# VH-VL binders against Pre-rRNA-processing protein TSR1 homolog (Tsr1): the designs that were tried, part 3

Target 1, 166 residues: Pre-rRNA-processing protein TSR1 homolog (Tsr1), of Drosophila melanogaster (Fruit fly) (q9vp47r84to249)
Amino acid sequence: APFLVCLLPMHEQIDPMSALEILKSCDSELVVENSPSGIVYINLPRFKQRFAFVTPPVGRGNELIALDYLKVCDTTLLLTTAAFGDDEIFDRWGQRIFNMMSAQGIPTPVVALMDLESINPKRRPAAKQAAQKVISKLLPEEKIMQLDTASEALNVMRRIGGQKKR

## First folded at step 1 (VH-VL)

Design c20 (from c11 with heavy chain R100P Y101D S102Y K103G P104S T105E M108F V110L; framework fv_cosibelimab)
Fold by ESMFold2-Fast, scan of step 1:
Structure c20 (fold): chain C 166 residues (1-166), chain A 121 residues (1-121), chain B 112 residues (1-112)
Amino acid sequence: as target 1 above (166 residues)
Amino acid sequence: EVQLVQSGAEVKKPGSSVKVSCKASGGTFSSYTISWVRQAPGQGLEWMGVIIPILGIANYAQKFQGRVTITADESTSTAYMELSSLRSEDTAVYYCARGPDYGSEYYFDLWGQGTLVTVSS
Amino acid sequence: NFMLTQPHSVSESPGKTVTISCTRSSGSIASNYVQWYQQRPGSAPTTVIYEDNQRPSGVPDRFSGSIDSSSNSASLTISGLKTEDEADYYCQSYDSSTYHWVFGGGTKLTVL
């Protein structure tokens, strides 16, 4: 059975399909299969693993559907971005869904930070540090993983593939 | 116009199994969930379980865990509910109902016509 | 799972207003949406209220829903009662901790 991954935006303006395109760049030999249901399968032969990516709807009114996706997935990749500044690592949607996950005892997810490459190079270390500080308040043992380049994508895929399967 | 059309009435013996179908006529399930709800004669509505067809994943009420199986065949737009180890207390009308999808309001917006299952010796 | 408790029956005269309550046994009634279904004899249920207080197309504005956090209850209110409103009414909510739908026991409304 494929390793089932929920791509969960922690900000309503994050496009999970953008994250998925970066993840697809991790290996020239991977095979992508798109299903009619919207599930994206990535076969990564070098890891001998098949991944299935699902993206729940986000925003007010979608909390229960998002939790249903989270319950059935092997892991969740929380998507954060540097594009909206230090105040918005989690927006109101992100705060609500994370609190619901935490209250129900859902296992700790993996956290990715996008869009560092899109900001001024001199600003990148400070932006990454600010994002890590926010994440560390909520997930003190998690280190944020960058997700902008193919090599970073490979590291994220490796981290996800190493998680405990349900 | 989408309708949920269920299979016909069944009479079963104690200890047997019954499988009821629910077909989306004029449409599909792909963006919806399908729940099964039963109602014993003169009694209230009792939720049995739900399937999320796009994920192939079902969840069941604790009372029915181990006896009920809900499946869906996307190619025929048909959901199924199979209840095993039937008892006389399982005599009821069984309904399928369509639930929330990706942009829908939270409620059961379509109900099947119901299938009477009678369990008697 | 939590339970939703409704009165077994309620009666009122035509033209009057009736209120049916739905009380949640644990956790806040406001933490999840509440729906109300009407079931006439021999028929499948139909939705009269969804998401606490919304009406589907075709449902008269005489039907309204509300949430009262102080009593941990949802209420269905039907004003200007008509004989055609005579039916069983069921509340429903979602238990996000178990991912289960929960129905109330049902209330028989008699219009005398």
Scores: ipSAE 0.013, ipTM 0.515, lowest interface PAE 8.1, mean pLDDT 84

Design c3 (framework fv_cosibelimab)
Fold by ESMFold2-Fast, scan of step 1:
Structure c3 (fold): chain C 166 residues (1-166), chain A 120 residues (1-120), chain B 112 residues (1-112)
Amino acid sequence: as target 1 above (166 residues)
Amino acid sequence: EVQLVQSGAEVKKPGSSVKVSCKASGGTFSSYAISWVRQAPGQGLEWMGVIIPIFGTANYAQKFQGRVTITADESTSTAYMELSSLRSEDTAVYYCARQGYFTRSGFDPWGQGTLVTVSS
Amino acid sequence: NFMLTQPHSVSESPGKTVTISCTRSSGSIASNYVQWYQQRPGSAPTTVIYEDNQRPSGVPDRFSGSIDSSSNSASLTISGLKTEDEADYYCQSYDSSNHPYVFGGGTKLTVL
């Protein structure tokens, strides 16, 4: 049975398909199968594991639907971005859905930070720290993972594969 | 571009049930949440519920809980809305409408509508 | 729960500008996105505005949306009115306390 992973953007400007393309780059032997149902299956031979990725509708008015996706998934990959500055790690949608997830007792997510490679190298440590600070308010033991390169994608896939199935 | 095609008009007796279909084409069926919205003659739009086909998960408006069931068959790319214990007040055009994963278009596209008439 | 209140009807001459309001009865109108739908007689609705002020591909720039927090209302504005704009218009938003989606009562636009 595959691990069912919800790709949940914490900012409406994050395209989760961009995250999925980075994840697909993690292994040259990776097999991708697109389901007619819209689920993207990734078979990762080196882990002998199959992953199923789904993406809920996002943005204001879609909170209840997004929570329904989260209730069914084995793991949630929260997507954050450095592209909009330290004050916008979460936008209003991200803040709202994160609070709702915490109130509902959703399983502990894996948190990824995108777009760090697109900012000045001198500013990257501060951006990563700002993102970590936001996450640590609700998930103090969770360390944010960078998601920009193929090697980082492999680390994220390994983290996801290590989660307990529902 | 997803297109939604609904089943034809129905005439039902009070106390019976009706099952309306909504067939999707032009995209992967389960990449979209599908909502059902009705409109009584001369009245406004009323949301009934939504299904997320990839999970078979449905949510319903409180007014219809216990009477409405929304299902999906991925093999035929078809969503269904079944309304039981029909009353004359249930006479309406029933629409299915797409609520997509990354869509910023609200409910779009809409099916053409199915007229359900409840009469003796 | 909340209600979205629209005027029952508005009318205006071709070439003029009309504005249709959508007022939220409780809670802030700005707390959830507002969409606007156009429904011509005998047809299914189509989206003319989504996420407060965005236009779908193919909708003319004569259509615009806005939010006014001071009146707790959303507005649909149609400039350069044409006879083909004659339709019912519905606003729609989200209600987390009662049911996910709420529609306004609809406004009949007559272009005379």
Scores: ipSAE 0.007, ipTM 0.490, lowest interface PAE 13.1, mean pLDDT 83

Design c4 (framework fv_cosibelimab)
Fold by ESMFold2-Fast, scan of step 1:
Structure c4 (fold): chain C 166 residues (1-166), chain A 123 residues (1-123), chain B 112 residues (1-112)
Amino acid sequence: as target 1 above (166 residues)
Amino acid sequence: EVQLVQSGAEVKKPGSSVKVSCKASGGTFSSYAISWVRQAPGQGLEWMGVIIPIFGTANYAQKFQGRVTITADESTSTAYMELSSLRSEDTAVYYCASGRPYYWSTGDYFDYWGQGTLVTVSS
Amino acid sequence: NFMLTQPHSVSESPGKTVTISCTRSSGSIASNYVQWYQQRPGSAPTTVIYEDNQRPSGVPDRFSGSIDSSSNSASLTISGLKTEDEADYYCQSYDSSNHPYVFGGGTKLTVL
């Protein structure tokens, strides 16, 4: 059966489809199948694994729908960015949905940091540190994973594939 | 295990609307994707659209976009397909079909089919 | 957009093997999974093959599916034909552009 992964933006301005395009670039051999329901299937032969990706609606009023996605998924990939400021790694939506996830006992997610390559090289270390600081406060044992390149995408897919299925 | 039971035959005039129901029993209604597929007399199968009740999302074939609405009522485990602006060419047997529980069923294949509902559009 | 083309009819004697093709008009047949449905007169369809070559529980191993990229087609093969196999058969796949579920035109299988 495929790993069912929820792509969950922690900022309303993050486009989860952008994350998915980067993940699709991780291997020249992968097979992508887009379903009419909006689920994206990825077969990654290198890992002998199939993945299915879903994206919930985000923003105020969509919290319960997002939680329903999380409850049926095997794991969650939290999408973060520092592109909107080091103090907005999680916006108000991100803070709300994370608090609700934690209260419901949703399994520990994998955390990705996007758009670091789009930030001035001089600012990247500080931006990554700011994101890691937010994550370390909320998920003490989790290291944030960069997600900008095909190589980084492969590392993220490997991390996700290492999680246990529901 | 899963059984889909559809509403009875309908006779409609051109320009009217029809709403067909599909009640699911056995299994978990919200875990399935429910599609609607029609078949005109002597013709092949034609997909119209799908709803995933747990996600609250519906998608439609381009040919029917603007005329078809698929909804689900989780409290009654019933999906509905409403087709408006009926034409004589809409005369067909309309089937609801569900996939396997959850992650295998969306877009993969139709595990269970309703018995079909004949809709006749004539003046 | 693509179309899936099947022969309108095929016929064969009991005990023999028949193959029904399903050819994709554009894009690779291997780009998306292919399913096969059986429909007897007066009945709703039932799945005999899913995800190219998998059989649902209860479908006999006489039914098999395959993909041939060189002809850009999927095939349903039924060996040891029985009278009960007489039905219409439909292939189905996905179109990632405009029509997410695409059905073939159907093939009437006659066993006599």
Scores: ipSAE 0.005, ipTM 0.493, lowest interface PAE 12.5, mean pLDDT 83

Design c7 (framework fv_cosibelimab)
Fold by ESMFold2-Fast, scan of step 1:
Structure c7 (fold): chain C 166 residues (1-166), chain A 123 residues (1-123), chain B 112 residues (1-112)
Amino acid sequence: as target 1 above (166 residues)
Amino acid sequence: EVQLVQSGAEVKKPGSSVKVSCKASGGTFSSYAISWVRQAPGQGLEWMGVIIPIFGTANYAQKFQGRVTITADESTSTAYMELSSLRSEDTAVYYCARDYRPGLFYSSAFDVWGQGTLVTVSS
Amino acid sequence: NFMLTQPHSVSESPGKTVTISCTRSSGSIASNYVQWYQQRPGSAPTTVIYEDNQRPSGVPDRFSGSIDSSSNSASLTISGLKTEDEADYYCQSYDSSNHPYVFGGGTKLTVL
């Protein structure tokens, strides 16, 4: 079976499909298959691994459905951004769903920071520190990974593939 | 251990509809994805569609889009396939099948099959 | 969309080995898992191989599956043929287009 990954936005305005497009850029030999149900399969010959990406609905009223996705996934890729301000790395949805995940024992998380390359280079270190501070408080020992370039996407895929499969 | 038990044979007139049931026993019904696959006499297997009860979604093969409806009733652990506007070419054995991974998502593989339901469409 | 092509029929004597191929018309055979189903006369299909090369509980180790990327095909191999192996065999894989489950045309295995 493929390694099942939940793309979980921690802010309602993050488009998980943008993250997926970046992840698809990680390898020229990568094969993508899209299912009618919205599952995206990525086969990485380099890793000899097949990944399946799912995106739960987000926002008010979708908490239990999102938790159902998380219960069956092998890992979760938490999608964060500093594009909405250093004080909004997690919005209200992100805070709520994270609290619910924590209560149920969250699957193995990987945390990605998007849109850093769209921020003025002078401000990127501060934005990254703000995001890392939020993550370190919620997930001790977890290091945030940038997700803007093909090289960074390969690092994220490698980290995901190294997690323990359910 | 999961078993799928289907309803009995049907004889239908052209233009009518048929609704075939598939009752699951064992395991958690809502964790399954149930597909429907048909086989015309002497022909191969043809996939028709799938229901993923936890998402409340059904997806259909393009050939059957608009004629097939797949539903599930969790209280009775039963999936249904209804095919409308029947033609003589719809004469086939209809199978339900479960994806091999227990869980919320279909996995593109089938590990348990129903016994089949013969639907004959004739005047 | 792609097609999976199998030989229409194959035959072999009891005790011998047969191999049934399943060739993908476009895209890599390795990009999606391949399953194999056995359908004995008058019966529903049953799974003999899943995820390219895995056997379900109860399927004897005489049945094995493999992938050959160079020929873009999957193979089902049955060794030590027995008369009860007479059946139609179908390969199946996944397509991300409008037809997510794709079956091969089936191979009739005769053991004589």
Scores: ipSAE 0.006, ipTM 0.459, lowest interface PAE 13.8, mean pLDDT 83

Design c8 (framework fv_cosibelimab)
Fold by ESMFold2-Fast, scan of step 1:
Structure c8 (fold): chain C 166 residues (1-166), chain A 123 residues (1-123), chain B 112 residues (1-112)
Amino acid sequence: as target 1 above (166 residues)
Amino acid sequence: EVQLVQSGAEVKKPGSSVKVSCKASGGTFSSYAISWVRQAPGQGLEWMGVIIPIFGTANYAQKFQGRVTITADESTSTAYMELSSLRSEDTAVYYCAKGSIRYYPFTGAMDYWGQGTLVTVSS
Amino acid sequence: NFMLTQPHSVSESPGKTVTISCTRSSGSIASNYVQWYQQRPGSAPTTVIYEDNQRPSGVPDRFSGSIDSSSNSASLTISGLKTEDEADYYCQSYDSSNHPYVFGGGTKLTVL
């Protein structure tokens, strides 16, 4: 059975499909199959694993739908971004949904930081630190993974594949 | 304010190729998804393909696969669309359009459009 | 693959409200975001609605978008119609099967 992953943006401006495009770049040998239901299947032969990615709707009014997605997934990939400054790693949606997930017990999350390559190189260490600080408030054991390049995508896929299947 | 400026009109013979440029100013070019959309005289809009410069990869509409090549040069903030094996039905205005990578590929939102480039294919 | 079908033309008087529909031939209209573009004669398209119902900065409140799952359609509504609204309007969505982007055939809006 494939490893079911929820792509959950912690900022409404993050398109989970752009994250998925980066993840697809991780290996030239992977096979992608798009389902009419919106599920994206990725077969990664080098790991001998099959992944299924789902993306809930985001924004106010979609909280319960997003939580329903999380209930059926084996893991969650939380998507954060450096594009909107150190004070906006989570927006209001991100804060709300994270608070609700925390109340239910967060299922084996992996945290990705996007758009770091698009900011001034001198600003990148501070942006990484700001993102890590936000995550560490509720998930002190979780370390943020960068997600901008193919090699980083491979590391994220490896981390996801190493989680305990629900 | 983002602005997309395209190269000038072209007249080409059947069987030749054309390469249209789209220079972006304002914003961060590496965060862009740049699509190419054409419009034949009196007809609707037709999507051809998209490039995301940070990945160095392009995706093409099935109809144009094998004939169209979309590239980008980050140093000049310029995207290019090359269409080969030109036919008379390729006569159209060709537009570049910017989206944010946050919208690609599944939302399809295009924030800003170039002014268009008329390509005429005649014998 | 799916198609997006729009009426070829629509006409209305200044100050009135007009609605342009965009119907998806297969699969749910709600499965993917819908954008609306305005193209005035001799000009490139501009975005008037993105992500079903959002307005870009500078687009007046009289433009609105909606989704109707029962008719499998998206709609663009323009109230307080002005002569400057004369244009072709295109809806656009995503098709995951063959290529990402599908445009409707366009609707010519005449204000008279």
Scores: ipSAE 0.000, ipTM 0.464, lowest interface PAE 15.7, mean pLDDT 83

Design c9 (framework fv_cosibelimab)
Fold by ESMFold2-Fast, scan of step 1:
Structure c9 (fold): chain C 166 residues (1-166), chain A 122 residues (1-122), chain B 112 residues (1-112)
Amino acid sequence: as target 1 above (166 residues)
Amino acid sequence: EVQLVQSGAEVKKPGSSVKVSCKASGGTFSSYAISWVRQAPGQGLEWMGVIIPIFGTANYAQKFQGRVTITADESTSTAYMELSSLRSEDTAVYYCARTYSGHFWRDAFDIWGQGTLVTVSS
Amino acid sequence: NFMLTQPHSVSESPGKTVTISCTRSSGSIASNYVQWYQQRPGSAPTTVIYEDNQRPSGVPDRFSGSIDSSSNSASLTISGLKTEDEADYYCQSYDSSNHPYVFGGGTKLTVL
C-alpha cells in the first residue's frame, strides 16, 4: 500500500506542482505513475516505498475540502516559503487551515521550505532561521526542511517515508 | 499545445438532460481544474461549477446545485457536464475552461473550449 | 455572496482611451484578485488581464488593470483604441464563502 501524502501549501502563492516536480527529481530510478483519478504515484525503489501524492484546492472557502484530503492521507507535507517576507511564512489561508487541522487532530506534518535559492545568498541563513522560528512556535518539535534541490528532495522523501501510517 | 475540444451542438426537449464533453487534446488534466461556464444568447458569462480531476472533487454554483453534475475521466483526459430538468432558459453556449488545480479560484482561465450550443425547445 | 457590476456598454473613437469599471456589491474589491476577459462575436473568451493588473504574453500594453478601493471597483483601461478592440469585456473574481467564481455582467465596447 502506498504512503498517501497531501501536498498542502501554507501560502496561496506556492504552486504545489513545483514542489512535486522537485520531489520527482530525487532519484534517477524513480518511477512515476498516473492513476485514472489523477493521483500521482511515485515508486522509490531505493526505499522500497511507493508514495501517492494528492493536492487539495487551497484558499478561502476551501478549508473543508482540504481537511477532507487530510483525513484520508497518511501524512501531510506543508509547503512554506520565505520569498514574500519573514512575516508571511503562513499567509491568512495557511494560518486558518493549520488552526483547523490542529483542532481536528490531524497527524504531525513534515514541513518544507521552498524558494530559498530565490533569495540573495547572503540573506538565506537569516531567512531560514526566521522560517524555523515561526514554525517552531506552531510545531515545537519539527525541523523545517529545505526543498529546492534533488538531494533535498531525497531527504524530504526519506522523512515522509519514516512517518507511521494513518 | 493543449486545446480543450468540446462535443457538438445539441437540441433537447424541456425536462430532458444534456451531457457535454470537454477533451484536453495534446495534454492531460493532471495538474488542472476544469470549470463550466455558460452564456445564454445575448447574455453574460455564468459560472456553473468546477471539477478537480485528480481527486474527483466537484463544486457547484448554488443556482445549479442539484441539477448539474460535473465529472472527469482522467484516463481519456475528458471532463463532462450534465444538466438535468432542462428548461427553455437553459438555452446557451456552454464552455469548459481550465485553471491550475492549486489556487484554481485565484487563476484566470488560461484555455477555453470552443463552446457547445445547447438549444432547449419543444 | 456578492455581485460585480459593469456598465452595459461603452463607446469611444479610434485612438482614444476607454475605461470599464467593475464594482463589487459587498466586501472589499481588494480582498480577491480580479481578472478581465475579452470576447469577440462568435468566439470563446480570452484573458487580457489577470491578478488585478498583470498582462498575459501577447496582450498589448495598451491594456491595463487597476484596483480602486475607495470606489470598491476594478477597472480595465484600453488606450489607443483600435477597431479590433470591439468586443464584450467581462471582469471576474471569486467568492470565498460559497462559489469560486463570480462574473460581472459584461460591457459591450463599440469603437466608432
Scores: ipSAE 0.000, ipTM 0.489, lowest interface PAE 15.0, mean pLDDT 84

Design d11 (framework fv_dargistotug)
Fold by ESMFold2-Fast, scan of step 1:
Structure d11 (fold): chain C 166 residues (1-166), chain A 122 residues (1-122), chain B 106 residues (1-106)
Amino acid sequence: as target 1 above (166 residues)
Amino acid sequence: QVQLVQSGSELKKPGASVKVSCKASGYTFTDYAMNWVRQAPGQGLEWMGWINTYTGNPTYAQGFTGRFVFSLDTSVSTAYLQISSLKAEDTAVYYCARDFYGESDYWAFDIWGQGTLVTVSS
Amino acid sequence: DIQLTQSPSFLSASVGDRVTITCRASQDISSYLAWYQQKPGKAPKLLIYAASTLQSGVPSRFSGSGSGTEFTLTISSLQPEDFATYYCQQYDSYPTFGGGTKVEIK
């Protein structure tokens, strides 16, 4: 059975489909299968791994639906962004859903930081540090992963594949 | 100047407890995780675990649960390792070492304490 | 836990020699590998991280290469101050260290 991954934006302006396109770039041998239900299957023959990605609706009013997705997935990939400054790694939606998922005892997710390549190189270390502090405050064992390049996407896919299946 | 300064050598009897300190200076304490690494006499390096300097939550490697406790006093930028019910096998140099939260290369330890020798003998 | 096998465990070399130390991981660790130098009675010093990135302040005679499961540390022209034990360390998961390579200068 494929490894079921919830792709959860922690900022309403993050397009999870854009993140998925970056993840797809991780391997030239990758096979994609789209289901009628909206699940995206990714087969990585090199890793002998199959993944199924689902994306819940985000934004005000979608909190409980997002939590329902989290409860049935094997792993959650939280998508954060550096594009809106150090104080907005999570927006209000992200802060709320993160607090709700933490209160419900959802297993520790994998966390990705996008858009570091789109900011001034001099500011990237500070932005990554700010993102890590936000994550570490509530997820002390989790370290943030960059997700902008094909090489970084490969590392994220390997990290996801290394998680315990539910 | 960035540095980690550890407390001095300890000589203890089996069954006693020891508390090793690691005082950080020259950087923002909460921007770096603190790790503990052990080295028995004539042996290699063994990672014991880390403590989140922002939350105070420790994580222990397999084999270092129960008798080993990581803690902090953030008001003085100091991390502590406490070992209870000391055994002869605990004789080792204990190092603290930092790693940066924000880098993809975290758990590469750029700054180390000088080490604290703990000797357990009857 | 990811096991690191380091070889050789011991070598003797002359000043000016090229020295290579290998580190093999039990599973793919991408480039999440660091190299440390430890002199007798001292704490380890970070030489290289991300398999090939030289730590600031480390002499350019040190270099790292490799990815996946096979890694090497190279000292292009051994100096007297390079007498030390060298350790590899992975950080793809919880950190583990190789067994170390003791380098003695003849």
Scores: ipSAE 0.000, ipTM 0.492, lowest interface PAE 15.7, mean pLDDT 85

Design d12 (framework fv_dargistotug)
Fold by ESMFold2-Fast, scan of step 1:
Structure d12 (fold): chain C 166 residues (1-166), chain A 121 residues (1-121), chain B 106 residues (1-106)
Amino acid sequence: as target 1 above (166 residues)
Amino acid sequence: QVQLVQSGSELKKPGASVKVSCKASGYTFTDYAMNWVRQAPGQGLEWMGWINTYTGNPTYAQGFTGRFVFSLDTSVSTAYLQISSLKAEDTAVYYCARGEWFDSSTYFDYWGQGTLVTVSS
Amino acid sequence: DIQLTQSPSFLSASVGDRVTITCRASQDISSYLAWYQQKPGKAPKLLIYAASTLQSGVPSRFSGSGSGTEFTLTISSLQPEDFATYYCQQYDSYPTFGGGTKVEIK
């Protein structure tokens, strides 16, 4: 059975499908099946693993629907970016949904930081710290993983595949 | 003005313990991690590990487990390195160095002046 | 762990010379490389991070270049205060340092 992953943006301007395209780039030989229902199946032979990716609707009024997705999934991939400023790693939506997740019992989250390669190299340490600081308020032991390149995507997929199913 | 000020040199016998301090000033202590780097006489630099100043959790490089302990006193912005059961091979200058607060993947922008620990019979 | 090889381990130069030091990594480290200067009896001082970004307060005669597995530190016109040992350091994973390059006066 596939490992069910929720792609959860922590900022409304993050496109989870762009994150998924980066993840698909992790192996030239993986098999992708796009379901009409919006579920994306990825078969990664290198790991002998099948993944199913789902994306909840985001933004005001979608909180309960997003939580329903989180309850069903084996793990959650939180998508963050510093592209909108070091003090806006989470927007209002991200802050709200993250707090609600922590109250419900979090389904083995993995945290990705996107767009770091587009940030001036001298600002990258501050950007990483800002993102980690926000995550560490509720998840002190979780380390943020970069997600910009195919190599980084492979590392993220390996981390997800190493999680225990619920 | 960022400063890391370390305790003075120590002369110890084999089997003794030593505790080196590193007092930070000029920045918010918990915004950066404290790393420890060792340099044996006439040799190069060797990373020992780091301590997360926000969580208090230490991470040790291979070769620095067991006898080496990283700790903090956040109320006085000070990090500590304790070495137990000292050996002659522990003779070195020990540096504290400021790095990325959440990650072992870091460079070091400010360094303490170093503490020479000499272990001899 | 990632190993860094510096060359040369020692060089002699005169004031005004252009000096180049090379650092080679055992695997691809992208641009996650820093350079330090250490004078006798003193702590290392950060010169460059992210392979090519000059630390504030460091003279413009210092420059870094490279990516992947090969990196260079260049001093365009060596000054008396530049005679020191230079170290590269990767931070793509757990930090490791090169063996150092000692720059001595001729």
Scores: ipSAE 0.000, ipTM 0.484, lowest interface PAE 15.0, mean pLDDT 86

